# Ledger of designs, part 2: VHH binders against Rho GTPase-activating protein gacQ (gacQ)

Target 1, 189 residues: Rho GTPase-activating protein gacQ (gacQ), of Dictyostelium discoideum (Social amoeba) (q54sl6r67to255)
Amino acid sequence: GSLPFLFEEELPTILVQTIDYLQLFGLQTPGIFRENGSLASIQSYRSLYDNDKPVNFPPHEAHVVASLLKAYLRELKVPLCTFEHYDMFIACESIADEKVKVELLKKVIAHLPPFNRKVMKYIFSFLQKVVENSNVNKMTPDALSIVFLPTILRPQANTDLEILQFTVEDSKSTKTLMSSILLNYDEIF

## First folded at step 1 (VHH)

Design b08 (framework vhh_brivekimig_d4)
Fold by ESMFold2-Fast, scan of step 1:
Formats: C-alpha cells, structure tokens, sequence
Structure b08 (fold): chain B 189 residues (1-189), chain A 126 residues (1-126)
C-alpha cells in the first residue's frame, strides 16, 4: 500500500480521547504519567471502552486519564514497538554516536507495521507537548523513558511477573531512547 | 513530597532472619502497590517482591520464594519484608518502591523520580 491506505485506518477512540483530554487539562499537571490516578476510576473507564459505551472525562482527572492511556498501551497483546523489534530498540541505547543512533531508530521505526508507525507518530507528537511543559509538569524526556516507554517497548514475556522484572531490570537499558526520539521527531517520523 | 524510609538491615549469619521495614509518607499508601528491590555490590537492581495496595495479592522472585514474606500495615503506612533462611547471595542494599500495578512503571532508581533515598544494608556472612 500507498499513503492513502495507511491513513484510511482510524486511530483507536480511547487513544484519541485520552490524548485530546490530556492536551487540554494535563500538560500543566505535576507528575503527569508518574502519579497514579484512582484504580477504581481507571477500571471504570476501561470497562466503558471495552463495552463501547460513551466516555466523558470531567476536569481534574488528568492522573486517571494518563493512567488509562498507559494501561491501554501496556495491555496491547503486541506492544507498539513490537516484540520482533525489541532487541533493535535496546541496541540503539548502546550507540554513542547520536547521528548513528538516530539513523538506526529511524530505520527500526520505518520497519514497524504502518498502523504502529501512525500510532507512534501521534503519541510522540503529544509527548513533545508534555516535555515542552516540563518546567511545570516535571516530566523530562528521561522521566518519560522511565514511566512511559515501558508501556510501548517490552520483551516477550509469558507472565505478569516477567513484565514486572523487565520494568525494574531492563528499563535502565532504554534511558536515553525517549530523549533521542523526541529531539529528532521530525527526522524520524 | 513522597518519602520512603527503609530500616531493619544488619549483619546475620547464613540461615538467619531479618525483618525490613519501610515507612511511607506523602501519598495515600493504601492506593499503591509496593515493592522491595535489592542491589548487590557491583550489580544492577533486582526485583524481590511486590504486594497489592489492599495486601490481598503478593508476588515473589523465584530466588526468594518460600524464604521471604512481604506484608503491609496500611494503618501505619508501613511495608515489611520478613527474610528467613538468609544466604550469602542475599547480601545487598534493599530498597522499597512505590508502584501502581502494571498501569504504572517502576523506575524509582533513576533520576529525579527515585522515591528511595538510602535503602537498608543486609549483609549475610559467617
């Protein structure tokens, strides 16, 4: 397929609604993506989406909506970055030359399924706005590498325990990836 | 300000026991799952155990399963790790960390978002 084929598929409703809300109400929220929203509220909204019911987010639920977005991404059966490309993303972290690192990131992202690339482009455009407001919200690219990147980049694991171990032990291996992608957004996407 | 203060470490002989405590403040303790993470000298961090906010569910690393017990007292905002049958390989600095199920990530040992300041040292030697 052509470019029109890639753009005929719609972004998921939950992705669009959560990001639209966060751009309006979340960018000035200290610890956005770091602090938990109410687990009961997250599960309530998740249930509404799972049953195709209308969802209306009230003001002052930025942490709940951010947590819902992370939960949605983390629970995808295949993460946005895919299992197939996990080792290549991890390999990018060890590259000292920033130009070489960005060129490899661009190639790896270009080889993702077209829909995954479209979703990543949309999400990282939003994350640039989060970082733009880091003086208030305290979320730097490095902070997003810790709290957000594991929702889209994780190894293939058979249990929740293995996923938790990845979060603690492997997250350090991706420390600068978010910074490299966000700084070079226009070159990569 | 989120604060986590660990205590209870010490020197014990192989086969001995220790109970670690973590006093939490600056957040609603019962709304968050909590974890114990350790770092041995010259090694990276290793996840040890986690407990749900209510205390109803617990998880353990295979290396400590059957020997360690995680628990919490939400009325005291305190997390515990009971360590039995200690081995030289358990020698490490032990940290408590705040987590929120798989809906949040654990990255508390890097940069300005780390919620553990000192940890508590456990040394198992004869």
Amino acid sequence: as target 1 above (189 residues)
Amino acid sequence: EVQLVESGGGVVQPGGSLRLSCAASGFTFEDYAMSWVRQAPGKGPEWVSSISGSGSSTLYADSVKGRFTISRDNSKNTLYLQMNSLRPEDTALYYCARVSDYYDTLGYFEGPLDYSSQGTLVTVSS
Scores: ipSAE 0.011, ipTM 0.335, lowest interface PAE 9.4, mean pLDDT 80

Design d01 (framework vhh_8dlx_2)
Fold by ESMFold2-Fast, scan of step 1:
Parts: sequence; C-alpha cells; structure tokens
Structure d01 (fold): chain B 189 residues (1-189), chain A 124 residues (1-124)
Amino acid sequence: as target 1 above (189 residues)
Amino acid sequence: EVQLVESGGGVVQPGRSLRLSCAASGFTFSDYAMHWVRQAPGKGLEWIGNIYYSGSTFYNPSLKSLVTISRDDSTNTLYLQMNSLRAEDTAIYYCARESTYDFWSGYEPSFDYWGKGTLVTVSS
C-alpha cells in the first residue's frame, strides 16, 4: 500500500479500525505492540483488507490488531516519515538540548506531505494514550521506539540486506526520538 | 514474556575462537528470523548476520569469512561462532528477533526484541 497525496482524503480504513479497537480494548493490555499476535490471524485480517472485505475484530485480540497495524505501516511503499526526511529525523536524535531537538522535530514534521502529517498526528495521539497507560501495559516511549518507530521510519535502500543493516543501526540510535515526540505532542502537532 | 539472553562472552586471547549463545523464550522461536549485532566501544552498531526460520543465512560481507550463525530450534537457541579473534572484535554482542509477517508483501525486516548483550574482550 500507499498513503493518499491530498490532505482532504479520508484516513485509511485499516488505520481507523485498528486504532479505534486498540483505544477501546488494547490500552490495558500488557506488552501491547511488543507481544506479537498469531501470524495466521494477522495474515487473515490483512487478506480481508487487501480484498476490501468487511472486518470485525472479536474481543481479546489486542495483540493481533496491534501487529496488524504495525504490518500495515511497515508495508507502505513510502514510509509514514518518508524516505527524503529520514536523515533529518535521525539527526534530531543526536541533539542534546531537548528544547532545540523538539523545535527541529516540529520543523521536520511540518515539512512532511500534508496527508502524512495528518496520519502521524492521528497515530501519535493514540500512542500518547498507550504511554499514559504504561503502568498497566508496560509500554514506555523508549519501548515504542524499539517496537513501533521502525514501522514508520526507515531509509531507502536498494536491497533487503541494506535495509537490515540500516534498521539495526537505527533501532538503537533512535531510542529517545519517540519520547521527544510523544512528550511534546502539543508543541509539535 | 519474550526474552533473549546472550551468554558466552568474556575475555579471550587473540587468535582464539569463541561461540556465543542466545537463549530465546516466550515465543515460537522456529517461526522467526534471528540476528546478531555488535557494538565496539565508541563506535556504532555493526550488523553481523542473520538466520531465517528456513536455516538460510546472510552475513555482513566484511565478516563472512570469520563468523558462522546457526540455530537449534529444539532448544530455542541461536549461536554465533567466531574464529581468529582480533582486538578489533572487542564489543558488546546482541541477539535480536526480526519482526516480519510476510516475505512476499512489502517485506522489510525490523527488530522488535533485543537481548541485553554480552561483552567480548579480545586482549592478551
């Protein structure tokens, strides 16, 4: 899949349905986004969405629904944060002054295509609620940097091997990026 | 609870061999590709290689002749065999699980779980 170019397009159905479910039933789930759901169930739901079939998530499938959301974002042809802005996001991680870091993150996000900004605002509003429930679900901003950030922030590479190498390097180098964005959500968006 | 626990690190003399282990628990180990990554003091992360659920391996070209990755799905254990160790191999070695659900549809590996690492010091 691909994200629409025009700001006025509706949010993707899979994004809205997975997040709506997780806001209602997933926020109190220990290890949400860290624990993987059943591969067979994830593939079944993805097949339904790919074929424009109705999807209804039954109770107690928070891990499956969270994994489905991650898979959807990961499989976008151009990641949510875009390829062209990748180096700028990575550069923000190295900034020691939190105020300067947040100001630069705000500028980088402002330069994203309008629809990508719309999607990112929607997703990060939801992730802020996940973090607000970390006492129960155990998912901190740093944990989300490890398990969630790679689904939306990845470099452009010519081979699967290069993607692997870049993903490994960046998984550890971006561990405070999610924290900075989530804790400063109102300033950034 | 998913856990990855590295072991086998320590002080080793140059020219010797060392095998690291990664004990996995809390998930169906045989369904996941696994990776080894290292970080030398004051340097960035260096990807060593991976092994898929099928047993196929890919290595960092700069390290291919020096390392072998294997897995034992019956014991949920990942291995890294290192030969002809040099001082520059001094690093913290990490085991990581690949979070991939479909190798045909927009496949892009990412890592959702990392071990705490094991230190290997190569010195005489």
Scores: ipSAE 0.000, ipTM 0.276, lowest interface PAE 12.3, mean pLDDT 81

Design d02 (framework vhh_8dlx_2)
Fold by ESMFold2-Fast, scan of step 1:
Structure d02 (fold): chain B 189 residues (1-189), chain A 124 residues (1-124)
Amino acid sequence: as target 1 above (189 residues)
Amino acid sequence: EVQLVESGGGVVQPGRSLRLSCAASGFTFSSYAMHWVRQAPGKGLEWIGNIYYSGSTFYNPSLKSLVTISRDDSTNTLYLQMNSLRAEDTAIYYCARDSPYEDLWGSYEAFDIWGKGTLVTVSS
């Protein structure tokens, strides 16, 4: 299949509904994005969205909804950061001077398709709120680099297993990208 | 050595039924929930359903009327019964063990051990 990502002017329904839910019920949840949601529940919700059926998230499903958001982003045909810009994002990690790194990140993000940039701005605004509540939820920018960044930044690969393998290795080498983007949100977006 | 080995795939005509097996070894099979997942050519992974150690089953709503999952703990074997096969059911079918531990990433973080898959081709 796949989602008509680049042809939409409005934010995707699944993105808005999951983030709206998580802002209301997920910010105080310890290990949000780190801990498992019920796979059966995640796949049931995915099936509803795939068949354009109404979705309403019941109370106490923050881990399920967070996992659904990650699954949605990971399964996009072209990741949010794009395949074209992958090498540029990886290059940003190697920049020792934080000010130079932020300027390069700003340029790379500015070169993303407008819709991808809009979605990324929306997601990172939400992730800032997650980090602001890290005293309760225990999710720091570094933790989000491990568990969240791989859903939006990955190289081209032939199989899902290759994507998974490359994503694991790259997340170990890109541990500060999430921190740099989140802490410099206003400069970058 | 912990492993899962799927079998029973092959070429089958539309409208027919097929049963897949998954042989588990190297762990206490009766203590784990087990899953079936498939991947059609050029598509992502699709969760079919699971069976808990208690025998309770849960299915993808899109497939519920067409599949049945069962297990035989005495032989460490997981089964997937498929009825009324269609061309759209052509895929590699995987069995997977439910993760006993929290995973730090991914839409399939609940799975810690996968089989190598068995190909089902629905063709006349």
Scores: ipSAE 0.000, ipTM 0.103, lowest interface PAE 17.0, mean pLDDT 79

Design d03 (framework vhh_8dlx_2)
Fold by ESMFold2-Fast, scan of step 1:
Parts: sequence; structure tokens; C-alpha cells
Structure d03 (fold): chain B 189 residues (1-189), chain A 124 residues (1-124)
Amino acid sequence: as target 1 above (189 residues)
Amino acid sequence: EVQLVESGGGVVQPGRSLRLSCAASGFTFDDYAMHWVRQAPGKGLEWIGNIYYSGSTFYNPSLKSLVTISRDDSTNTLYLQMNSLRAEDTAIYYCAKGYSDEYFLSGTEYFDYWGKGTLVTVSS
């Protein structure tokens, strides 16, 4: 894709601007991250960021801004959780003992490149606020595992069919990972 | 509120053709890609194919010669045409909402909403 790699110490402008907007205007939006915004608006904003043009989000575009954030993360050449650590994250899902699961998650996240860990810490701090408002926005940790987790955690695949097949197969299999990370945020990060 | 309602399932004899429908509401249907996914009893989910807002289709190569996906944007309806049904096609068939732009095809997130499914049983 046209979106930049995670390789710099400064948080990417698109990440900061989208999350700042969503914290102020998106937390009470039903179906945030689940409902897609206007495709034309998403592509327009992507073009502005790709060409280093200034971006100002108007009122009432929470779904567009949330979709833009997801598109940015999804199109990173190496996902935030990395390809190298995919199997270990998936293995954490099968661990019945929550204490053991959290210790393994902490270890896996600690082994991520420092910049990826910094970005993940920033994103998950924001996602805790989304979940705190789940009575209004309906986005539980389980819902975020379905619609958000795949943007940062995906296997290395050779074809578009393999990517789609993994999405179908894994859409329910990682539902407790988001809950475990968010509940144990202070221990993990 | 997004709603996807599948219909057209039931018990059908082997060798027959069947068309499933998915009625969509709560979003601008003609802006989004739509998908068909199935789950046979005791099996995992199997992606069948999708159709973009432009009408372009992409199919699971294992099923490409057996199925056709189409859409009617005037009625917000997605279709799955299945030809020469076999016992192996017995499954719950789900309609799923995704993105209409191919840029999202490279990611692992394509299904924001799923219908409740419709059962197709192929038996003599």
C-alpha cells in the first residue's frame, strides 16, 4: 500500500490526528470501528496524508476517521504486531490460565521492536477509552477483536485469497486477546 | 443500524441450482463490497467470493466454476447463484459486509457485519 512503514521514533501524524479526533468526538458513536465511513471521504483523506497535505477533520465524521485509522494500520507492510510474532500471539488465545496468558502476552509485546511497542501502547490506551464507553458505542473487547485486531495482527500470506481465508478462519478465534491486553494494560505496558 | 438478511435456503435435491438472496439495510449498499461465506456442519468457515461496488467479482478458486455472485443496487440485494448442487454444499450461508475498494483487499479485515445465515441442505 501507499501508507508508510512504522520505522520512526515520532508517532505518525495520521495516528495522532485520528486518535485525537476520535477521543474527542468518537467515543459515544454507536458502532465505532464497525461501521465504515464514506469510501470517497476515506480515499480523499488518504490522498492528503500520502501527499503531506494538511488535514482537518470536520464535525460528524467519526466513522470516516475510524475507518481511516483502520486502513492506515491494515496497510502497513509489516503489521503492528509483526509477522515474526504472529504465531505467539495466536498461541496466547489457547491458554486457559489467565495469569500464564498475561505473562506470555507481556513477554511477546516486550520483544516487539521498541517503536511498535510505543505505538501499541498508545493505541491500546485509546481502545480502553472506547471500551469504557461500550454501553453507548456497543464496542466491547470481543467486538474490537473482530473489527480492530485484524488491522494490527495478521499472518504473512502470498495471495489475496490466503488473506481472505485467514480473515474468515480467525475472525472469532482471537476474541479474548483484546480483552486480556486491555484488562491487563498496566501490567503489559 | 446495519442489517443483512439471507433467504432462499432450504432442502434441495442434488444436481439442482439454487439462488440465495441477501437483503441489506442501514448503509449505502452501492458503496461497499459484499461477500458470501459458508460453514458446513462440523467444519470451519469457507470464503466463497465477493463483489465490489463496480460489479467486479473475486471467487475462491475451488468454487469459481460452481458459483456466481451478483448484486442489484436498486433493491439493496446481493445474490449467490449455485450450480449443480452436491451433498458437500450443505452449509449455513452467510452474507457479509466489507469494503468496496480493492485497497482493503490486502488487509485481514473485510467483514464488519454478518447476516444470521440461511441453511442449505442438499439431500435426495
Scores: ipSAE 0.012, ipTM 0.317, lowest interface PAE 8.4, mean pLDDT 81

Design d04 (framework vhh_8dlx_2)
Fold by ESMFold2-Fast, scan of step 1:
Structure d04 (fold): chain B 189 residues (1-189), chain A 124 residues (1-124)
Amino acid sequence: as target 1 above (189 residues)
Amino acid sequence: EVQLVESGGGVVQPGRSLRLSCAASGFTFSDYEMHWVRQAPGKGLEWIGNIYHSGSTFYNPSLKSLVTISRDDSTNTLYLQMNSLRAEDTAIYYCARELGDYYDSWGYSPMDVWGKGTLVTVSS
């Protein structure tokens, strides 16, 4: 089965459990979110979540847990940043004045559905901690723009090829977007 | 010129095996993760699997018992071995170069160079 889609009120269990694990055990892991975990292990955990069975992540599974989190976000029928707001997020990247860019980002994020905004606030709080440990884990805001941002920000497209082509191009052009959101977290959220 | 050229496609009978090749040129092949992707007529792209520069492989769970990916860095060649071919395996098969060591185990893989594809038709 597919991972469950976002709905109202409480944060999804898979989101909370993966991020809690990664905050405790993943922040010092080189290449976190960049290196893949075992497909067999990811499938096993996904199956447990799909069947509402208890999940307990063993030690040294940081790459598997990070991959599971990314897979969950990527599989959302509507991405976390939504299709409707895609053009506005991309437009923010083109703004040279940081103050103006932050004000536009704040407005775009404020217009997201309330639950999406809640999830985004939770995820970016965690990503700040990842970046704080970049001297060990090597994951800078630029690196997260390449490996993480495409899981939550993608255009509406009719084919997987279009998604892959547009995502690669836009990932390179949105490096400053991740940095701006992370550095201005308290103003934006 | 950065280029990927697939070969080995054609008409093959059900139940047979087939090996596809992808010849890489214009870049340091051994530095890149490589992917195989296919597209059946009227359907979207289906990720088959990838191979890291280390030689480690990851496969689409739906296909893992049917395919093997390998590479020969001395000849800059990527291979896809397919066993027990079925009519549903009829597709254009593409090799692709990974942008970096970034890819998602569920088949999201940002790829910056693609071959033109090779057609495999499984028919009697």
Scores: ipSAE 0.000, ipTM 0.137, lowest interface PAE 14.6, mean pLDDT 79

Design d05 (framework vhh_8dlx_2)
Fold by ESMFold2-Fast, scan of step 1:
Structure d05 (fold): chain B 189 residues (1-189), chain A 124 residues (1-124)
Amino acid sequence: as target 1 above (189 residues)
Amino acid sequence: EVQLVESGGGVVQPGRSLRLSCAASGFTFSSYDMHWVRQAPGKGLEWIGNIYYSGSTFYNPSLKSLVTISRDDSTNTLYLQMNSLRAEDTAIYYCARGTDYESFWDSGYNLDYWGKGTLVTVSS
C-alpha cells in the first residue's frame, strides 16, 4: 500500500480502527509492539482490510492488533517519514543539544507531505499514551525506538545487503529519537 | 565482546529428542529477546522461533508442535528442545540476539549477533 500523494481529510480506516482498539484494550498490555501476535490472525485481518470487509477485533487480541498496525506501516511503499527525509532524521539523532535537536526535528517534520504529517501527528499522540502507561506495559520511548520506529523510518534499499547495512548501523543510533519527538510533541506538531 | 556459543548437536536417530544450548556472554542477557534459526545443507535460513525478554515464546507455525524454546537468565543460557526428529531436521542450528523485535519472517533484520552454529544430523 501507499499513503495518498495529495492531501486527504480522512485517516485510513485500518489506522483508526487499530489505534482505537489499542487505546481501549492495549495500553496496559506488557510488551505491546514488542511481542508478536499470531501470524495467522494478522494475515486474516489483513485479508479483510484488503477486500474492504468489516473488521471487529475481539478482546484480548492486543498483540495481534499492534502487529497488524506495524505491518500496515512497514508495508507502505514509501515509509511514513519518507525516503527523501531519512538522512535528516538520522542526523537529528547525532545532535547533543536537545533544543537544537527539537528545532531540526520540527523543521524536518514540517517538510513532510501534509497527509504524512497528519498521520504522524495522530500516531505519535497515541504513542504518548503508550509511554504514559510504561509502568505496566514496559514500553519506554527507547523501547519504541527499537520496535516501532523502523516501521515508519527506513532507508531506500534495493538489496538485502543494503537493508542489513542500514538496519544494523542506524537502529543502534536512533535510540533517543522517539523520546525527543514524544517529549516535545506540542512543540513539533 | 558479545559471544553466543551453541552446543548439544550431533547424530541422532529419527523419532528421538535433542536439546540444544546457547551460552551467552558480554551483554545483559535478561534484557534481550533471543532466537533460534537453522540452515539445512544447500538451503536458506529457516526461523524456528524466539523467546522474548518476558519469557513469552513465538514459534514458526510449521514447527510449533515439535519445538520448545526456554531460557535461564541466571546462567545466561538459551535452550531449544526438539522432539520427534526427522531427517529433514538435519541442519546447522544457530542462536541469535534480537535488536528489532519485528518478525524474522519479514526479513530477519532484527538479529545482530549470531553464534557459529551446531550441526544436528538425523539419520539411522
Scores: ipSAE 0.012, ipTM 0.389, lowest interface PAE 8.0, mean pLDDT 81

Design d06 (framework vhh_8dlx_2)
Fold by ESMFold2-Fast, scan of step 1:
Structure d06 (fold): chain B 189 residues (1-189), chain A 125 residues (1-125)
Amino acid sequence: as target 1 above (189 residues)
Amino acid sequence: EVQLVESGGGVVQPGRSLRLSCAASGFTFSDYWMHWVRQAPGKGLEWIGNIYDSGSTFYNPSLKSLVTISRDDSTNTLYLQMNSLRAEDTAIYYCARDSYSLEELYGGPSYFDYWGKGTLVTVSS
């Protein structure tokens, strides 16, 4: 298993262990995914995963574990949503009819590589539980669009100017994608 | 004060190798992803590659020269090894710090918040 790639048939250990922990200990943590944990702790855990060492998360490290999950997804060589489908995800935002938008999102997600779709289904099932606890944790679908979506949806870029251009142009478009996917999870997956 | 200082540039013959260094100060270097970016005369910025704080690397597949990025967190130094240099590799080479930090509340795309002043590499006979 290569940590920065999504090419294995089974869900990656780091993905399963972080999400399992967060479902038990993180759902009622205010600012989960928005607040950061200790950098030293995050770096220590990443080093353990990178070297295939056993990892066990003690209680009260929800921010560390959430940050580790985000870092893992952001470090993937090809983002979870892929580079090929980036334009289609962004295009979904411009659709005024929510029913049509959801049908297009379902189609785009269905065209992802099977393993990417499996990983995305697993992650979004978990994020739906985060949103269900937003009365305590304060993380709404819009908040997750700001702090989480950039870890899985990013454009292919060769220059700093291209990265900045894509960020500026797409910042208005990405905020509702998380809402549409999470609120329509059962229809999409 | 965050500072990134590139060194190792100069005039080099085609086909030769060159190693660039970037000395970082004013922040916890080991906590940040680092990038190499270049700008050829009259051209835009070209991203070369990055190195994560874990030591893993990701490179621009369009690069013509053979490159390797590495880091030494004990000396706060980033390296770019270039082999088989060609005339089109003539550029100012920049060390850049990733704008997304694990300490960042919002996260962000992998683009840059601090740059060095650059070091000129001229590949010429």
Scores: ipSAE 0.000, ipTM 0.156, lowest interface PAE 15.2, mean pLDDT 79

Design d07 (framework vhh_8dlx_2)
Fold by ESMFold2-Fast, scan of step 1:
Structure d07 (fold): chain B 189 residues (1-189), chain A 124 residues (1-124)
Amino acid sequence: as target 1 above (189 residues)
Amino acid sequence: EVQLVESGGGVVQPGRSLRLSCAASGFTFSEYAMHWVRQAPGKGLEWIGNIYYSGDTFYNPSLKSLVTISRDDSTNTLYLQMNSLRAEDTAIYYCAKEPSYYDIWTGEYGMDVWGKGTLVTVSS
């Protein structure tokens, strides 16, 4: 799929429903976003959304719903952070001065398409709540950098060598990026 | 939790064959695609190939005639068979697991788990 055009006011239904569910039932789930949900269940729910069928998540499916959210973000033709801005986000990781890093992150995010910024703001507000419950769910900003960040920040790659180099080299180097954005949420958004 | 342990490396003479193994634990091995990659001293990473959960393989075209990747899901083991080894095949060889979730429609994936590697030295 793709995100709606720039001037859409409403967030995608799948995004709202998955996050609403996870805020009610998922925040205290150990390994949320790290543990896998059933691929068959994820694909079943995705099919319901694709066919505009009603979706109701039963209790105790936090891992499936979290995986569905990750799948939705990963399947976007253009990732939430965009391909165009990938190098700029990666460059932010190398900045030693935290104040300079946050100012650059704020500028990069401000240059995202308006709807992408709106979606990102909504998602990161939710991820702050996940991190606030890390004493129970064990998901720190560093853990989210490993399991969640790649769903929204990925390079444009046409060969398996490029995918390997970008995934291994860049994702290992972006460990602090999620932490910087979450800890400085009010400054950035 | 998840572990990948490579073995089978060592010193080998040019022209010989060698088979590397990767023992996987902590996940349902049969449900994930697996990759082989290598890094020669002072060089970048070179992707060798992968094997999907279906058994389908895809190889680096530069290496296709020289390597075979296979898997034994009953023992949770990934293999790399290398033939006609040359000095330029000297490298640390890593196996890597794809993420626990991937988009099967687009085939998009990343690698979220690596082994520690096994050193292969091709020396006369």
Scores: ipSAE 0.000, ipTM 0.125, lowest interface PAE 14.9, mean pLDDT 78

Design g01 (framework vhh_gocatamig_d2)
Fold by ESMFold2-Fast, scan of step 1:
Structure g01 (fold): chain B 189 residues (1-189), chain A 123 residues (1-123)
Amino acid sequence: as target 1 above (189 residues)
Amino acid sequence: EVQLVESGGGLVQPGGSLTLSCAASGFTFSSYALAWYRQAPGKKRELVAGIYSGGSTVYMDSVKGRFTISRDNAKNSVYLQMNSLRAEDTAVYYCARDLGYSDYEWGSYFDYWGQGTLVTVSS
């Protein structure tokens, strides 16, 4: 169950439609990206996108649309941050000096394929708006590191067991990555 | 608030058995995957067993056939039945919840951990 990703310079329709919806209806939703939407609704929308059918999101489905966006990113055959750059992103977390960390993050992101960098720039611009509304939605950069970052940053693994073990080890090593990227967005992108 | 509270650890002789319990609160328990991890002094934390929201299970090779993970959604609890215990099973055992499991084929990383319960296997 992966969706196609790298074939055009244009942003994927599912990405644009989900983020447009969330900017209008999701920014004031408590626990956005943390609370799951209806699995049946998510699967229904995924089926529409997979079959190139029109999708219209009704009001009051912010959790469903946020979950759909996460599912789309999570199920990309190659994660947005790529497998090749995984170790470099993890290494950035270990850097105590914030200025050095941001400079390395800028270099790692610049090394991503151009389309991946374009998608990442678009997503992180949106996540800044989520964090700007954290007084209401309760989603801080640290919270997004827990619930969102794993959808775009994961290691190459052969089994579900290996993925589970790596995510446990590395979740402690990614706590501040989201904060560093979001707070330094204009320098990094 | 989300809480995971482990219990059931203790001292047991080799070949003995223990049942660990994890009591969960503050979330819709039935919608989430739960896992047991362990950490021995000076070693990395490792996955012992996991149970998915649908009831499917996963185990590390060294505990297959000896340990059984189960859940009781009515009691908001997950259990680890440990049989034929060995000295190498000595560790602090942790309960963990996966936030993204219900939305994905695999799930995202674990967000909430319990404080741990010590299991010592020694004569």
Scores: ipSAE 0.000, ipTM 0.295, lowest interface PAE 12.1, mean pLDDT 81

Design g02 (framework vhh_gocatamig_d2)
Fold by ESMFold2-Fast, scan of step 1:
Order: structure tokens, then C-alpha cells, then sequence
Structure g02 (fold): chain B 189 residues (1-189), chain A 124 residues (1-124)
């Protein structure tokens, strides 16, 4: 894809601009990250970023901007959580003792490349604000585990069909990971 | 309340045809990725066909040319037309609706909503 690898020292412009917009205009949007934005609008904005053109998001485009952020994360050559650490993240879901689970999540995240940790820290700080507004936007940690977590945590696969099959199998099994990371943000990051 | 209701399953002879229908209530299917999955006894659930909001489609290799997925946004429904049915097509078929997917990215949709399933049996 045309979207960059995460090896730079600076946070990607698309990440900063989408999150800045969503913090100002998206936090009280019902179904944020669950509802689709217009594909034509998403593709238009992606084209602007791919060609290093200036991007200004108009008012009332929260679903488009949220979808653009998810598309950016999904199109990374290697997901934020990496392919190497996928099995370790999935294993953490099955741990009944919350203290042991958090300690293992902290270790897995600490083993990620430094830039991936920086990006993840930035994103999860933002997701805490989304959850704080869940009375209005209806996005709980469980809901974010279903609709957002798959954009950053996915297994290695060779075809679209294999990716779709694996996602269906594992999506329910990762339901508590988002909650554990968000509730223990200061301990983990 | 968000719900997907499937219909159209049944017993059919090899070489026959069936049309599966899935009606959505509690949300609008416009701009959503929609898919049909199936699960045969003792096997994992597998993607059969998908359709984007723009009308682009994807099919499992073994059904390509035999099955057609379509959507009717005015009726809030998705359909699977199944032709030239084979014994290997015997499975429970599930309708699924996804909140976010970009077909062109080649990465996974996340299906928020699933139907109850409808049984398709292909036998003589």
C-alpha cells in the first residue's frame, strides 16, 4: 500500500490530524468507530495524504475521519501489535488473574518496537477519552475491542479470505484486552 | 434493537438453485460491508461472499461463477443467489453486517452483527 511503515521518530501526520479532529468533534458522536463513513470521502482523504497534499476536515465528518484512522491502521504493512506478538496478545485474553494479565500485557507491549509503543500509547490515551464519553457515544471498552482492536491486532495471512476467516474466529476472544489496557494505562505505558 | 433475519434455506438436489435473503432491522445497511459465511459440520466458519457499499464483491474460489451476492438498500437486505449447488455446499449459512471495511485495503472487516443461520442441504 501507499501508506508508510512505522519506523519514523515523529508521529505520522495522518494519526495526529485524525485524532486531533476526533477529540474536538467526535467524542460525543453516537457509534464512533462502529458506524461507517462514506467510502468516497475516505478514499479522497487517503489520496491527499498519499500525495502529501494539505488536508482540512470540515465539520460533521466524524464518521469519515474515524473510518480514515481505522483504514490507515489496517493498511500498515505490519500491524501496530506486530505479527510476531499476535499469539502472546491472544494468550493474555485467557488469563483469569487480572494482576498477572496486566503484568504480561505490560511485558508484551514493552517488547514491541519503540516507535510502535509510542504510537500505541498515543492512540490508547485518545481511546480513554472516547470511553469517558460512552454515555453519549455508546462506545465502551468492550465495543472498542470488537470494532477497533482488529485494526491493530491481526494474524499474518496471505489472502483477504484468510484474514477475514481469522478475524471472525478471534474477535470475540479479544473482548477484555481493550478494557485491561485502558483501565491499566498508567501501569502499562 | 439491531437484528439480522435470514430465510431461504432448505433441501435441494445437486445442480439445483436456492436464494438466501437477509433482512436487517434496527440499522440501515447503506454504506456497510455485508457478507455471507457458512459452517459445515466439524469445520470452521468460512467467508462465502462479501459486498461493499460501492457494490464491489469478493467470493470464495469454490463458489465463484456459481454464487452471486447482491444488496437492496431500499429493502435493507442482502441476498445470496446460489446456482449449480453441490454436496460440498451443505452448511449453515450466516448473514453478517460490518460497521467498517475498506475492500480496497485487503484487510479484515469486523462483523458487529450476525444472523441466526439458515441450513442448506444439498442431497439426492
Amino acid sequence: as target 1 above (189 residues)
Amino acid sequence: EVQLVESGGGLVQPGGSLTLSCAASGFTVSDNYLAWYRQAPGKKRELVAGITSGGSTVYMDSVKGRFTISRDNAKNSVYLQMNSLRAEDTAVYYCAAESTYDFWSGYEPHFDYWGQGTLVTVSS
Scores: ipSAE 0.000, ipTM 0.156, lowest interface PAE 13.7, mean pLDDT 79

Design g03 (framework vhh_gocatamig_d2)
Fold by ESMFold2-Fast, scan of step 1:
Structure g03 (fold): chain B 189 residues (1-189), chain A 124 residues (1-124)
Amino acid sequence: as target 1 above (189 residues)
Amino acid sequence: EVQLVESGGGLVQPGGSLTLSCAASGFTFSDYALAWYRQAPGKKRELVAGISSGGSTVYMDSVKGRFTISRDNAKNSVYLQMNSLRAEDTAVYYCAKEGPYYDILTGYEGFDYWGQGTLVTVSS
């Protein structure tokens, strides 16, 4: 899949429905986004969305719905943060001065396509609520950097080996990005 | 530092059973997902089964109902119980530790440490 390019287009149905569900049933689920749900259930829901069929999530499938959201984001042809801006996001991690880091993050995010900014704003608003409940769900900004950030921020690579190298090298370089964006949400968005 | 050591492979007849074990060291075992992969001669390596830190499991379709993955956090071990074995299950089986980019649905494997593997041969 691909994201729309116009800011005024509606948010993708899968994004809205998964996040609405997770806000109602997922915020107090230990290991949300870390633990995977049933693969068969996830693939079943993906098939329904791919064929524009109605989707209704029953209660107590938070891991399935969270995994579905991650899969949707990971499978975008161009990641939410874009390939074009990857190096700029990575560069932000090395900035020791938090104020300078936040100003650079704000500029990078402002330069994203308008619809990508809209989606990112929506997702990070939700992730703040996940972190707010970390006493129960155990998902801190650092944990989300490990399990969630890779779904939206990945390099353009020509080989599987290059992708693996970036996993090892650059995931360490993004450890604090999630924390910086979430804690400074109102300033950045 | 991180080590994964597989054992339990061998020769079995079709319909037989084997239990594979993976002993892990060098990391906080209970915090990570682990998986079993296999690679048959001349074929790509494929995910057989995975288990999260919380005990949630996933299986490839051809082994559902026949294989069971489990973990023992006190022993830093993960297991694959294989029942009703078929000739097509013949492969080297590898234990793998979760890496930061693990995603079962996309087939992108962020597993960052692999063992040496254990050979399973299903033949009469």
Scores: ipSAE 0.000, ipTM 0.148, lowest interface PAE 11.0, mean pLDDT 80

